# VHH binders against UDP-N-acetylglucosamine transferase subunit ALG13 (ALG13), part 13

Target 1, 122 residues: UDP-N-acetylglucosamine transferase subunit ALG13 (ALG13), of Homo sapiens (Human) (q9np73r231to352)
Amino acid sequence: LFRKLTAKDASCLFRAISEQLFCSQVHHLEIRKACVSYMRENQQTFESYVEGSFEKYLERLGDPKESAGQLEIRALSLIYNRDFILYRFPGKPPTYVTDNGYEDKILLCYSSSGHYDSVYSK
Key: E = the ipSAE of ESMFold2; O = the ipSAE of OpenDDE; V2 = 0.75 times the mean of E and O plus 0.25 times the DockQ between their complexes.

## First folded at step 8 (VHH; framework vhh_h_nbbcii10_fgla)

Design r1 (from g6 with F27R; at its last look DockQ between E and O 0.68; V2 from the best seeds 0.00; counts 0 for: pae E 5.2 > 2)
Fold by OpenDDE, look of step 8:
Structure r1 (fold): chain B 122 residues (1-122), chain A 127 residues (1-127)
Amino acid sequence: as target 1 above (122 residues)
Amino acid sequence: QVQLVESGGGLVQPGGSLRLSCAASGRKFSYDYSYALGWFRQAPGQGLEAVAAISTSGGSTYYADSVKGRFTISRDNSKNTLYLQMNSLRAEDTAVYYCAAVEWYSGDLYPSHYDYWGQGTLVTVSS
């Protein structure tokens, strides 16, 4: 396994996912928009996990300066029919963060600073 | 922002029991499928020691050898609260007890792996 470094900004999750899907980070904004749109169309699935106004949450999520996390990963798994596997610590087993039964996987590395990188198998 | 607040500490005699609570708050805990929570302690003049940990997804538990059979870690998801039931307390259990959380991990007994920490609650075991 090896890490493909992602730009260190608030869009790192979407950049890392872009890398996994398209072998390029350039689609991060498109993926963010798809995430927001999907969550809006499926509000009943996601609103219980959001404190306060769901629409305000989505407005913030649409800003490239806003970070994303577990809820968005859950949504993106459903959007792209891929299950997420996250590595946290060297030498430790990864966590299967989604279990939707998808054959295709997205492999990410998460650091304590809240940064996401793409992971590839050798 | 993730917040962990411990409570339940106090003075207890050897052989006595005490139950600690940790209230977890913040947006991140609304989706807890890939979290682990743990208790750690620091006695006067000593380093940070692992006590117990629990995976929020599978319910797997881990205990330090020093507390196995005496302490029980549990979680009430409906209250977003972590508990530590401490029985048969000993003088060497005297310490500040800290609640901790780690994201995207099943948990272990390594303090360096945990992302968020509470302020701690003091437990004193003395006759």
Scores: ipSAE 0.710, ipTM 0.859, lowest interface PAE 0.6, mean pLDDT 93
Fold by ESMFold2, look of step 8:
Structure r1 (fold): chain B 122 residues (1-122), chain A 127 residues (1-127)
Amino acid sequence: as target 1 above (122 residues)
Amino acid sequence: QVQLVESGGGLVQPGGSLRLSCAASGRKFSYDYSYALGWFRQAPGQGLEAVAAISTSGGSTYYADSVKGRFTISRDNSKNTLYLQMNSLRAEDTAVYYCAAVEWYSGDLYPSHYDYWGQGTLVTVSS
């Protein structure tokens, strides 16, 4: 497996997804905006997973300085019709973090301190 | 981002019981695969030892042999809280107990695999 490094910033999840989808990290802001819009339009699906105000959560998520994670991955799987596979530790099997039944996959690495990189097979 | 705060430690005699709590903030543990949670301890002059872990993905629990049958790990996702019920306490259980969490993993008993740690709560078992 091949890893493509992302910039070590709060947008690294969206950069890794942009790299995986479009072979470029440049679309990370658009992917973030799509995530916020989707979750807003589907509030009933996501609000129970959020502590406190859902609207405040989305406002924070829209800021490119804010980190994103597990709930955003669930939303992005639905937006792009792809299931997510996450590699963490050498010698350990990956985690299937979504199971929506999509044929296409997005492969990510996750390291300590919450950093995401894109992973390619061959 | 995630913060873990332990409570419930104290002084207890051998054979007694304590219940430790670990309050989490920043994220809910209600995601099916979001965190494995564990209790670790460090006795005076000793290294860090795993005590118990609980997976969020399948509801699995793990216990160190030294506590099996006496300690019970549990979680309450509605309160975002992890518990350790400690029964039949012995002097050897004296330690600082730490709550820990790891994302995207079923959990194991290696402390280096856990990403988030509390400050610890002291349990003293003394006659």
Scores: ipSAE 0.111, ipTM 0.460, lowest interface PAE 5.2, mean pLDDT 82
ESMFold2 (binder alone), look of step 8: mean pLDDT 81; pTM 0.834

Design r2 (from g6 with S30R; at its last look DockQ between E and O 0.75; V2 from the best seeds 0.00; counts 0 for: pae E 5.2 > 2)
Fold by ESMFold2, look of step 8:
Structure r2 (fold): chain B 122 residues (1-122), chain A 127 residues (1-127)
Amino acid sequence: as target 1 above (122 residues)
Amino acid sequence: QVQLVESGGGLVQPGGSLRLSCAASGFKFRYDYSYALGWFRQAPGQGLEAVAAISTSGGSTYYADSVKGRFTISRDNSKNTLYLQMNSLRAEDTAVYYCAAVEWYSGDLYPSHYDYWGQGTLVTVSS
């Protein structure tokens, strides 16, 4: 497997997903907006993971300067019908973040700095 | 802000028992199987050595040969707490014990793979 680097900013998760879906990081804002909208429409599914106001959480998540993580990955799996697989260390097994039974996968790697990059096979 | 805080260290006689705890904050362990946890120790004048590790789900455990059969690692994700039950303690178990965590990985006995570390709790085994 090889890693394709994303910009080191708060949108790196959405950039990595944009890269795998569209072969370009450029659509990360659209993907972020879709994530926010989906979670808002499905509040009952997601709100228990959030302390405090769920709407305030979503308002912050809509800001491109806000980082995203585990909850957003679960939402994005459902939105794009892809299961997520995360790699950390060379030669070690990945983590299967979602198991919704989708044929297609999104492969990411995750660094100790909290950064996500896209992963491809040769 | 992820923090790990160890407790339960102290002075114990050879053959005795202690239970170490590690309280974690800033993780959502109850909704997420993404974090593996481990115990590592450092004896005076020595480097870090692995003691035990436990997978995100708690289904897999790993032990250094020196502690197998004597120590038990466990986790309670509803309380964001990692435990180490230490039985049949020996003088060579004297060390500062550190709790550590790694995200998006099933865990192992390599300290360099762990991202977050506690401050340590001292265990002294002596007569």
Scores: ipSAE 0.131, ipTM 0.502, lowest interface PAE 5.2, mean pLDDT 83
Fold by OpenDDE, look of step 8:
Structure r2 (fold): chain B 122 residues (1-122), chain A 127 residues (1-127)
Amino acid sequence: as target 1 above (122 residues)
Amino acid sequence: QVQLVESGGGLVQPGGSLRLSCAASGFKFRYDYSYALGWFRQAPGQGLEAVAAISTSGGSTYYADSVKGRFTISRDNSKNTLYLQMNSLRAEDTAVYYCAAVEWYSGDLYPSHYDYWGQGTLVTVSS
């Protein structure tokens, strides 16, 4: 496996996904927008996971300075028809964070600092 | 931010029972989200050792050999609380007990794999 470093900012999840989808981090903003739009259109699927106002949550999520996590990964899995596999520790089995039955996978590395990187198979 | 707060510690006689609680905030112990939760302890003059762990996915549990058959780890999602039921307590169970959590991991008994920690609660087993 090969770890491709992602810029260390609040958009690291979307950057890492951009890298996996397009071999470039430059599409992180488009992916973030797609995520927000999809969650808004499918509020009944996601709102129960959010405390407080769902719309306010999405407004915050639309800000490139806001971090994203588990809920967005689940949304993005459905958006791009890819299941997510996350590596946490060297030498340990990764976690299948989504299991929607998709053949295509997105491989990420998650660090204790809350940072996401892209992972490639050798 | 994730916060873990332990409670339930105290003085108990050998052979007695005690139940520890860990109240979590900043995240929920929902089954459809990926966490592992654990109890660890540190006895006086000793290092940190694992006690028990539980995964959200599948609900798998792990126990240290020293506590198997005596301790039970469980969680209540509705209360966002982790528990440790301790039965048949021994003097060697005396320690500060810590609650810990890790994201995107099924869990194990390695302290270094856990990201969030509580302040600890003291359990003293003495006659």
Scores: ipSAE 0.671, ipTM 0.838, lowest interface PAE 0.7, mean pLDDT 93
ESMFold2 (binder alone), look of step 8: mean pLDDT 80; pTM 0.829

Design r3 (from n3 with D32P; at its last fold request DockQ between E and O 0.87; V2 from the best seeds 0.00; counts 0 for: pae E 3.8 > 2)
Fold by OpenDDE, fold request of step 9:
Structure r3 (fold): chain B 122 residues (1-122), chain A 127 residues (1-127)
Amino acid sequence: as target 1 above (122 residues)
Amino acid sequence: QVQLVESGGGLVQPGGSLRLSCAASGFRFSYPYSWALGWFRQAPGQGLEAVAAISTSGGSTYYADSVKGRFTISRDNSKNTLYLQMNSLRAEDTAVYYCAAVEWYSGDLYPSHYDYWGQGTLVTVSS
């Protein structure tokens, strides 16, 4: 296993996922838009997980300057039919954060600074 | 903005009971979110030590040997609040108690694995 560094900005989650899906970070905006659209189309599923206005939440999420996190990972798992595995601490086993039964996996590492990087297996 | 605010500390006699609360804001305990929450304490002249921890996904709990059978960690998702029920208190339980949280982790008793901390609440066990 090795970590491939992702640009350190508010789009790091989408960049890391882009890296995992396409071996490039360039699709982060596309993935962000897909996430927003999917959550909007499935409001009945995601609305209850958001505090306050769901639409305002999505408006914020659509801004490339805004960070994304747990709820988006859950959505993106469903969008791309991939289960997410997160490495949190060195030497500790990863966490299977989604369990949708998908064969394909997305491997990320999450730092205490709130940053996501991509993880590749050898 | 993640915030943790402890309350419930105070003076209690040996053998007494006390319940601490930790009000969390800026994140949610409830599904589908995944966090580990913990209680830690620092006695006078001592280092920070783990007391108990709980996973918000699955509800697994962990306890320091020194508090097993006496303390109970729990959470109320509806109130987004972490609790520590302390029974059979001893003088050596005197400390400032801190609640802590870490994202995307199942939890353990290592302080270094927790990123967010409250201001602490003082518990004094004395006759």
Scores: ipSAE 0.851, ipTM 0.929, lowest interface PAE 0.6, mean pLDDT 96
Fold by ESMFold2, fold request of step 9:
Structure r3 (fold): chain B 122 residues (1-122), chain A 127 residues (1-127)
Amino acid sequence: as target 1 above (122 residues)
Amino acid sequence: QVQLVESGGGLVQPGGSLRLSCAASGFRFSYPYSWALGWFRQAPGQGLEAVAAISTSGGSTYYADSVKGRFTISRDNSKNTLYLQMNSLRAEDTAVYYCAAVEWYSGDLYPSHYDYWGQGTLVTVSS
């Protein structure tokens, strides 16, 4: 497997997803906005997994200076009809983050520095 | 931000039992989140030894051969707490026990794969 480095900022998850979906990292703001909008429209699906106010969570998520993580990946799988596979360690099995039955996949890796990059198969 | 705090250590006679707890904060290790958690120990003058690990995936648990049948790893997702039930304790179980966590992995018995560590709790098994 080959990784494509993303800019090391709080938007790295959305940049990696933009790269996989559109072959470019430039759409990360639009993908972030779509994620926030989807989660707001589907509050019942996500609210119980958030501590405290769900609206405050979404306000934070909408800020490009704020990082995103595991819950956002699950929302993005449903938005873009892609299942997510995430790699941590060379030669070890990945995490199949979602299993919604989609044919297309998004492959990511995650490092101990808290950074997401895009991954491509051979 | 992520914190792991162990408790429940103490002095116990051989053949006795203890239950260790690890309170987690700054993350949730229940569904839908993907984490693995483990217990590791360090005897005086020794390196880290794996004890047990558990993942959020369907019932995956891992045990070192030295503790199989005697120790049980478990979790209470509503309390965000990991447990180690230690039965039939032996003198060689004397160690500082550490709770550890890793994001985006199903877990294993390699301490280098774990990103977050607690401060440890001392277990002394002495007659």
Scores: ipSAE 0.239, ipTM 0.634, lowest interface PAE 3.8, mean pLDDT 86
ESMFold2, look of step 8: ipSAE 0.107; ipTM 0.489
ESMFold2 (binder alone), look of step 8: mean pLDDT 83; pTM 0.849
OpenDDE, look of step 8: ipSAE 0.825; ipTM 0.918
ESMFold2, fold request of step 9: ipSAE 0.204, 0.237; ipTM 0.592, 0.616
ESMFold2 (binder alone), fold request of step 9: mean pLDDT 83, 83, 83; pTM 0.850, 0.851, 0.850
OpenDDE, fold request of step 9: ipSAE 0.849, 0.849; ipTM 0.927, 0.928

Design r4 (from g6 with A101R; at its last look DockQ between E and O 0.03; V2 from the best seeds 0.00; counts 0 for: pae O 10.3 > 2, unsure alone 61.2 < 65, placed apart)
Fold by OpenDDE, look of step 8:
Structure r4 (fold): chain B 122 residues (1-122), chain A 127 residues (1-127)
Amino acid sequence: as target 1 above (122 residues)
Amino acid sequence: QVQLVESGGGLVQPGGSLRLSCAASGFKFSYDYSYALGWFRQAPGQGLEAVAAISTSGGSTYYADSVKGRFTISRDNSKNTLYLQMNSLRAEDTAVYYCARVEWYSGDLYPSHYDYWGQGTLVTVSS
């Protein structure tokens, strides 16, 4: 396994996912938009995890300067039919953040600082 | 396996010129927004400094302020080789120069995000 670094910004999750999906980080904005759109269309699935206004949450999420996390990972798993595996600690086994039964996987590294990188097998 | 091999270093007098080459193997120069090819240098007793970089996607370039107007980075995709033309060399340009593959994010260079690099080539500028 090796870690492919992503930019240290609020779009790191979507950058890392873009890398995993397309071998390029160029699609991070598109993925973010897809995430927002999907969550909006499936509000009943996600709104219980959001405090306050769900629509305001989505408005914020649409901003490339806003960080994303596990809720978006859950959405993106459903969007792209891929389960997310997170490596968090060196020497420790990764965790399945989603377990929807998808054959295809997205491998990410998640640091304690909240930064996401892409993980590849050598 | 990705490999980068630098060459072209040597001794040159102040005001002189050198052309560095970096032969890349294990990957091809392509139009990928995720990567740039760059030159870094480390002078004696100093840290690693980004010198120049060129995007693999559109030819966008980065130059350190210290080398702007003097250094030119270029690539030959047919030869899978990166170049650094160094003109008007100064004593402070003395360093080991490294070729590296660097992460490139929508035109933003992150010099610390490199994954492969060569053994380096020494450039000494002295009278």
Scores: ipSAE 0.007, ipTM 0.221, lowest interface PAE 10.3, mean pLDDT 88
Fold by ESMFold2, look of step 8:
Structure r4 (fold): chain B 122 residues (1-122), chain A 127 residues (1-127)
Amino acid sequence: as target 1 above (122 residues)
Amino acid sequence: QVQLVESGGGLVQPGGSLRLSCAASGFKFSYDYSYALGWFRQAPGQGLEAVAAISTSGGSTYYADSVKGRFTISRDNSKNTLYLQMNSLRAEDTAVYYCARVEWYSGDLYPSHYDYWGQGTLVTVSS
């Protein structure tokens, strides 16, 4: 399998997803906004995973300088009807980050620095 | 903004006990996440050694051979806190103890696979 690099910034998750969904990283801000909007509309689903104010969490998430992680991946799986598979360590099998039963998958790799890139099998 | 803060270190006599705490913020302990939490230590002049780990999803524990039967790793999800109960302490347990987390746990307990680290708490076992 092969990694397609994204810019090393806080938007790297959304860039990797944009690349896999639309063959371009350019839509990362739109995907971030969709994530925020979805979580806000579904507050009861996500609020229990957030410490403190959920609205403050969403305000921070809406800032392009803020990183995103596991909770956002779970939201994005529901938004785009795709399950996420993640590669972390050379020589180890990937993990299924989500298991919502979707036929289509998004493949990512994740580094210890918190960076996400897109992964392609060929 | 993941943070891990260790506490509870100090001076203790051989045979004594000490409980270390690691307060976590920026994420929630949950069976829904593929995290592992661990304790690592670094003795003076030596490299990092894994001490104990616990998965957040499966409840599986690991202990280094040198601490089996003496140390117990545990967690309190409601307080978002990891613990290490250290009993029957020995001089060779003297080290800085670090709390660490890995996302997307793969079963390896190598220190280089852990993403977030605390600042450490010093445990000294001496007469």
Scores: ipSAE 0.011, ipTM 0.305, lowest interface PAE 8.9, mean pLDDT 80
ESMFold2 (binder alone), look of step 8: mean pLDDT 77; pTM 0.792

Design r5 (from g6 with Y105H; at its last look DockQ between E and O 0.46; V2 from the best seeds 0.00; counts 0 for: pae E 11.4 > 2)
Fold by OpenDDE, look of step 8:
Structure r5 (fold): chain B 122 residues (1-122), chain A 127 residues (1-127)
Amino acid sequence: as target 1 above (122 residues)
Amino acid sequence: QVQLVESGGGLVQPGGSLRLSCAASGFKFSYDYSYALGWFRQAPGQGLEAVAAISTSGGSTYYADSVKGRFTISRDNSKNTLYLQMNSLRAEDTAVYYCAAVEWHSGDLYPSHYDYWGQGTLVTVSS
């Protein structure tokens, strides 16, 4: 396994996912928009995980300056039919953040500071 | 600040039932950042043993072979509480039971993977 560095900004999750899907970080905005749209269309699935106004949450999520997390990972798993595997600590086994039964996987690493990078198998 | 507080322990006869609770604070069971939750136990003179765990991604559960079919792990998100329903209790179930949690984890039966622990509650099974 090796770690491919992602730009350290609020879009790091979407950048890392872009890298995994397209071998490039350039599609992070498109992926973010897809995530927002999907969550809006499936509000009943996601709204219980959001405090306050769901629509306001999605409005914030649409801003490239806003960070994203596990809820978006769950949405993106369903959007792209891929399960997410998360590496946290060196020498420790990864975690299946999603387990929807998808054959294709997205491999990420997550730092204590909340930063996401892409992980590739050798 | 994550805090876990167990309750419900006590003395019970063999074949009896007991329900343990773990009140969690510092994180929400039903919100964005989910946690894997688990029960572990330590009998007198023995090491820490896994009992049950529930996945952070949903309702997947894991049980030690020694408690399968007798124990049930569950959670109530509205109360932010983890439960362990223990049926058909045996003398060998006597132990201090601990609640544990870990962020960004699917759940497993390895104590070393859990970061937060309660103070424990004593369960004694004796006739």
Scores: ipSAE 0.020, ipTM 0.272, lowest interface PAE 7.5, mean pLDDT 90
Fold by ESMFold2, look of step 8:
Structure r5 (fold): chain B 122 residues (1-122), chain A 127 residues (1-127)
Amino acid sequence: as target 1 above (122 residues)
Amino acid sequence: QVQLVESGGGLVQPGGSLRLSCAASGFKFSYDYSYALGWFRQAPGQGLEAVAAISTSGGSTYYADSVKGRFTISRDNSKNTLYLQMNSLRAEDTAVYYCAAVEWHSGDLYPSHYDYWGQGTLVTVSS
């Protein structure tokens, strides 16, 4: 497997997804906005997984200095019709972070420092 | 510091039912961590055997052949709780049942892939 490094900032998840979808990290802000909008429009699907106020969670998520994680991955899987496979631990199998039955996949790795990069099979 | 606590074990007659629960806690951020869950068992004088596993979302389940059709694994992510409904119990189901978890994994029946383990709960099937 081959890693494509993303910029090391709080938007790294969205940059990695932008790279996989569009071969460029440049669209990360638009992808973040789409994620927030989708979760807001589908509040009943996501609100039970959020501790505290769901609207305050979404306001935080909309800030590009705030990190994102597995709940956002679940939303992004539904938005883009792709399941997410995550490589995290050397020597252990990857995980299907989502399992929605999509044929197309997004491959990521996640470091102990909390950083996401794109992964490709060469 | 992840903690897994099993409950619901006990004595039951052949053909009876039990429901096991496993409460999971101690993840740093509840939405930032993803973990698959499984049930494993160890019968007296035998090695560890896989029973069932369930994916992060609950969309995929896996069962050992010996329990298919009799046991049902499920999870409630809002409570971070794993369940095992055991029906049509047999003497060979007698074992200590362990809850196990692994982060960022879709789940499988290989115990070496699981990083966190409970202390176990004893199930005895006897007449």
Scores: ipSAE 0.000, ipTM 0.228, lowest interface PAE 11.4, mean pLDDT 80
ESMFold2 (binder alone), look of step 8: mean pLDDT 82; pTM 0.839

Design r6 (from g6 with S57R; at its last look DockQ between E and O 0.54; V2 from the best seeds 0.00; counts 0 for: pae E 5.8 > 2)
Fold by ESMFold2, look of step 8:
Structure r6 (fold): chain B 122 residues (1-122), chain A 127 residues (1-127)
Amino acid sequence: as target 1 above (122 residues)
Amino acid sequence: QVQLVESGGGLVQPGGSLRLSCAASGFKFSYDYSYALGWFRQAPGQGLEAVAAISTRGGSTYYADSVKGRFTISRDNSKNTLYLQMNSLRAEDTAVYYCAAVEWYSGDLYPSHYDYWGQGTLVTVSS
């Protein structure tokens, strides 16, 4: 397996997803906006996992300078009908981050520094 | 911020039982299936050794040979708490027990793979 490096910024999750979906990191803002919109329209699904105001959480998530994580991956799996598979350590099996039963997958790797990159097979 | 707080340690007779708890905060078991959890221990004057680990969603458990059949790792998603049920305790089980977690990994008995650690709870097995 081979990783495609993403820019090391707060948008790295969305950049890695953009790379996997469209072969380019450039669509990360649109993907972030779609994520925010979906979670807002489906508040009952996501609200219990957010501490404090859900609308304030979404306003923060909409800022490109804000990091994203597990809850956003769950939403994105539903938006794009793909399950997420994450590689953490060389030579170790990956983890299914979502398990919604989709045939298509998004493959990511995650470092202890909190960074996501796209993964693909040559 | 992920925090792990152990409790339930104390003095117990050989052959007795004790249940350790690890209260987790900064993530939720039902949302954050991304975390595997484990118990590790350190006896006085010795290095850290693995006790047990449980994968994300609890699909797999791992036990050190020294505790297999006597200890049971489990978790309660509704309470966001990890447990270690210790039965048939022996003097050699005396140690400080640590709760640990690792993100985006299914877990194992290698302490270097765990990112987050509690402060520990002392278990003393003595008559």
Scores: ipSAE 0.100, ipTM 0.511, lowest interface PAE 5.8, mean pLDDT 84
Fold by OpenDDE, look of step 8:
Structure r6 (fold): chain B 122 residues (1-122), chain A 127 residues (1-127)
Amino acid sequence: as target 1 above (122 residues)
Amino acid sequence: QVQLVESGGGLVQPGGSLRLSCAASGFKFSYDYSYALGWFRQAPGQGLEAVAAISTRGGSTYYADSVKGRFTISRDNSKNTLYLQMNSLRAEDTAVYYCAAVEWYSGDLYPSHYDYWGQGTLVTVSS
C-alpha cells in the first residue's frame, strides 16, 4: 500500500476523496458541494444523525473551513457508488466503513487528530 | 468537538463495588457510527494501563486480565454514557481512571490507539 499525503486542512476528507476519484486534490470543493446537495435532497436519511438544525449543519458543511466525517462518508458512498475502506493503524486490518455492495472502493487513511490521506494499492 | 467527562470515583473498601460513568459529547453512541470506547487507569508511580474496551457497532468487549470477572464495561446509547462496573475491588485497583474514545475503530487495549481522553476520576481502594 502507498499513502499519498493530503493537504492538512479542514478539507482533507474531500481532498483525499478527490485524489481517489480523479488522481488530484483539486476537486475537493466540488465534492463538498455535491455532498451538501445530496444530503439536503435526502434529509430524511441523514437528519437523525445531526443534533439541532439540519439546515444549519449543512450550511456549516458548505464552508471549506469545516471538517467532515462519518456522515459525509456515508453520503459520498451513495453519491459515487463506492464503498469506503479506512486504514488506521499499522498492522491492523482496515475497516469497511460503508458496505453498500459497491464493487469500486475508496481507500483512505485516517490518522490521529482527524486527518485523511489517500491510499493506493501496490 | 469530542469531549469525555468521567465521574463516580471515590473511596471504597476492599471487596466493595463502584460504578464509573463517562459522559460523552460530540458524537453519538450508535451502531451507525463507529467508535471504540475504553477505560484506562494509572496508579501512583505506574504507567497507563488498559482496563476495558467496547465497540459501538458490535458490542465486542475487551478486558485486561487483571480485571476479568470483576469489571464490566457497558454503554447506554440513550444517555450517550459509558460505564465501568467494578466489583470485588482490590487495593491494586487504586488509580485514576480515564475514559477514552477513537473513531472508526473496533477497539483494543492499546492506549496509543485512542485519540480522545477524559480528565480522569480517582478511585481509591483502602480499608
Scores: ipSAE 0.026, ipTM 0.386, lowest interface PAE 4.0, mean pLDDT 91
ESMFold2 (binder alone), look of step 8: mean pLDDT 83; pTM 0.860

